# Ledger of designs, part 32: VH-VL binders against q6zmt9r679to764

Target 1, 86 residues: q6zmt9r679to764
Amino acid sequence: DNLLHWLAEELSEENAESLSSTLPLRRSTIQLIKLKNPDDLTEQIHEFLCFWKKSLPTFTDKLRLLARHLRKIGRSDLAEELKFKW
Below, E stands for the ipSAE of ESMFold2; O stands for the ipSAE of OpenDDE; V2 stands for 0.75 times the mean of E and O plus 0.25 times the DockQ between their complexes.

## First folded at step 26 (VH-VL; framework fv_vulinacimab)

Design ctl2 (at its last look DockQ between E and O 0.51; V2 from the best seeds 0.00; counts 0 for: pae E 8.5 > 2)
Fold by ESMFold2, look of step 26:
Structure ctl2 (fold): chain C 86 residues (1-86), chain A 118 residues (1-118), chain B 112 residues (1-112)
Amino acid sequence: as target 1 above (86 residues)
Amino acid sequence: QVQLVQSGGGLVQPGGSLRLSCAASGFTFSSYAMSWVRQAPGKGLEWVSSISGSGDETHYADSVKGRFTISRDNSKNTVNLQMNSLRAEDTAVYYCAKSDYYEGMDVWGQGTLVTVSS
Amino acid sequence: DVVMTQSPLSLPVTLGQPASISCRSSQSLLHSYGYNYLNWYVQKPGQSPQLLIYWGSNRASGVPDRISGSGSGTDFTLRISRVEAEDVGVYYCMQSLQTPFTFGQGTKLEIK
């Protein structure tokens, strides 16, 4: 939870849009998150990451997978920091 | 290249123990879950056990709970299956496999025969 | 436990013709917003299993376009649009939504 909030604070709107297009989430989930907190980008990103995390089977290395996605969108700096914040 | 090399099979009497080993190379081992899947001669596939990349989570099929223990050593890039109180029904080829969130069990070892007889 | 039921269990096919294998689960494999935790594997004679399809319809690396997966929830299908000799083997569906992870019984595909 603390880690996902930190990440939400570090991502720009462009980063979040890129990440949402590479993560396997439905448009309806993204729309619901925007409607719930229309003026709070950090909270939108935080909720997006939480929904993504909850969509995975229990037996999934979520941190490794998140780091891979961060590298894919050009934020290898954040992927590196994930390793140290755990 | 990504590779899983298995060892440790053999013939054992009922009630005995055996340890299977699977050595990994070509990928960041600690980032991936590992699984054991078995196949009795002439039969289908049966999932046996899985362990998370960190080793913090383990799961077992009901038929092996309390008798088998999955473990990993991320410094040696190995996953192991300790098999105790073996029964004739455990006779099978055992495969280790690397799990990827988007590709399932995408790399498999060559298989190791375990025979429980006598 | 989630029971996985395949049909047919034996599938003789003529080279060049389509083949279809059904997999049904005892409960829905659809997890949050469209992910179906259903994989397909093939075990060719004398070989270890290999992944064909993950999440119901996504082809694994190196799997030809003539092999596809479809379906959702409880009913899934593996299709081979034009069977070739290299397709001979036993095909398994597997659910990875919850432990214990479970396979179907297998479908043996043979050339007739």
Scores: ipSAE 0.007, ipTM 0.690, lowest interface PAE 8.5, mean pLDDT 85
Fold by OpenDDE, look of step 26:
Structure ctl2 (fold): chain C 86 residues (1-86), chain A 118 residues (1-118), chain B 112 residues (1-112)
Amino acid sequence: as target 1 above (86 residues)
Amino acid sequence: QVQLVQSGGGLVQPGGSLRLSCAASGFTFSSYAMSWVRQAPGKGLEWVSSISGSGDETHYADSVKGRFTISRDNSKNTVNLQMNSLRAEDTAVYYCAKSDYYEGMDVWGQGTLVTVSS
Amino acid sequence: DVVMTQSPLSLPVTLGQPASISCRSSQSLLHSYGYNYLNWYVQKPGQSPQLLIYWGSNRASGVPDRISGSGSGTDFTLRISRVEAEDVGVYYCMQSLQTPFTFGQGTKLEIK
């Protein structure tokens, strides 16, 4: 997912931690993602976002959901940019 | 504070039309799907319709397809339900609800009574 | 359509005693990535419905610890460890995996 990969590149480590606390993924899944890519934060975040996206039912507005979560962690700038790139 | 305030409804004859409205406040309206759920007198809950945050996706119960239309105006923070060709079995209290995609319907309106009778 | 079946439909309970409501779905509500799209609602007398549980086991905001949800796949349970007077109402399960969203018949909890 190119869009989610872009987003992953724009998020800081602090943002990633905040985002992981707001998105509904198991802590164990997050730990596994980190173990898989211990030295690549961007790839960790990318896999995290991809996993989250796939966890949603079909009747979802994934873009608006993600934008909402970005605003929650103080990255309204990315939320707007995400909507533009979508 | 998150709030949904409903308006519209009332008494109408079979074959008539009504429009329900729900005004939202206290949250980023366009980020959430909205739904209508109804409850016939003395009966359980029945999902009627849902609309995505952007408004580009809509879903309807088979019982209302072709007769009801859900819409939203994100500039006004409102969701509406246009009900045409009303039948006696449409008689119910109608609720609007904030439908988070994975956390359920976490905010509900106060309900509006729709009575279809000759 | 997914059919939701609740039991019992009537639940008289003594104050302070536990209560349990079952909800079964005609197909699995477990998504491939591990979330059960099952909600519990309660409608108290003269009020609008309110969310209690989402994803089968997560309490909504303001829901007390004595209320819990469990289960996976097709079988789910709502439990109240110690029933209080404020718990009187009709409880509904609902699947949100796919449209049409479908509710159980409702379970009427009353105090004996």
Scores: ipSAE 0.048, ipTM 0.793, lowest interface PAE 4.1, mean pLDDT 91
ESMFold2 (binder alone), look of step 26: mean pLDDT 94; pTM 0.957

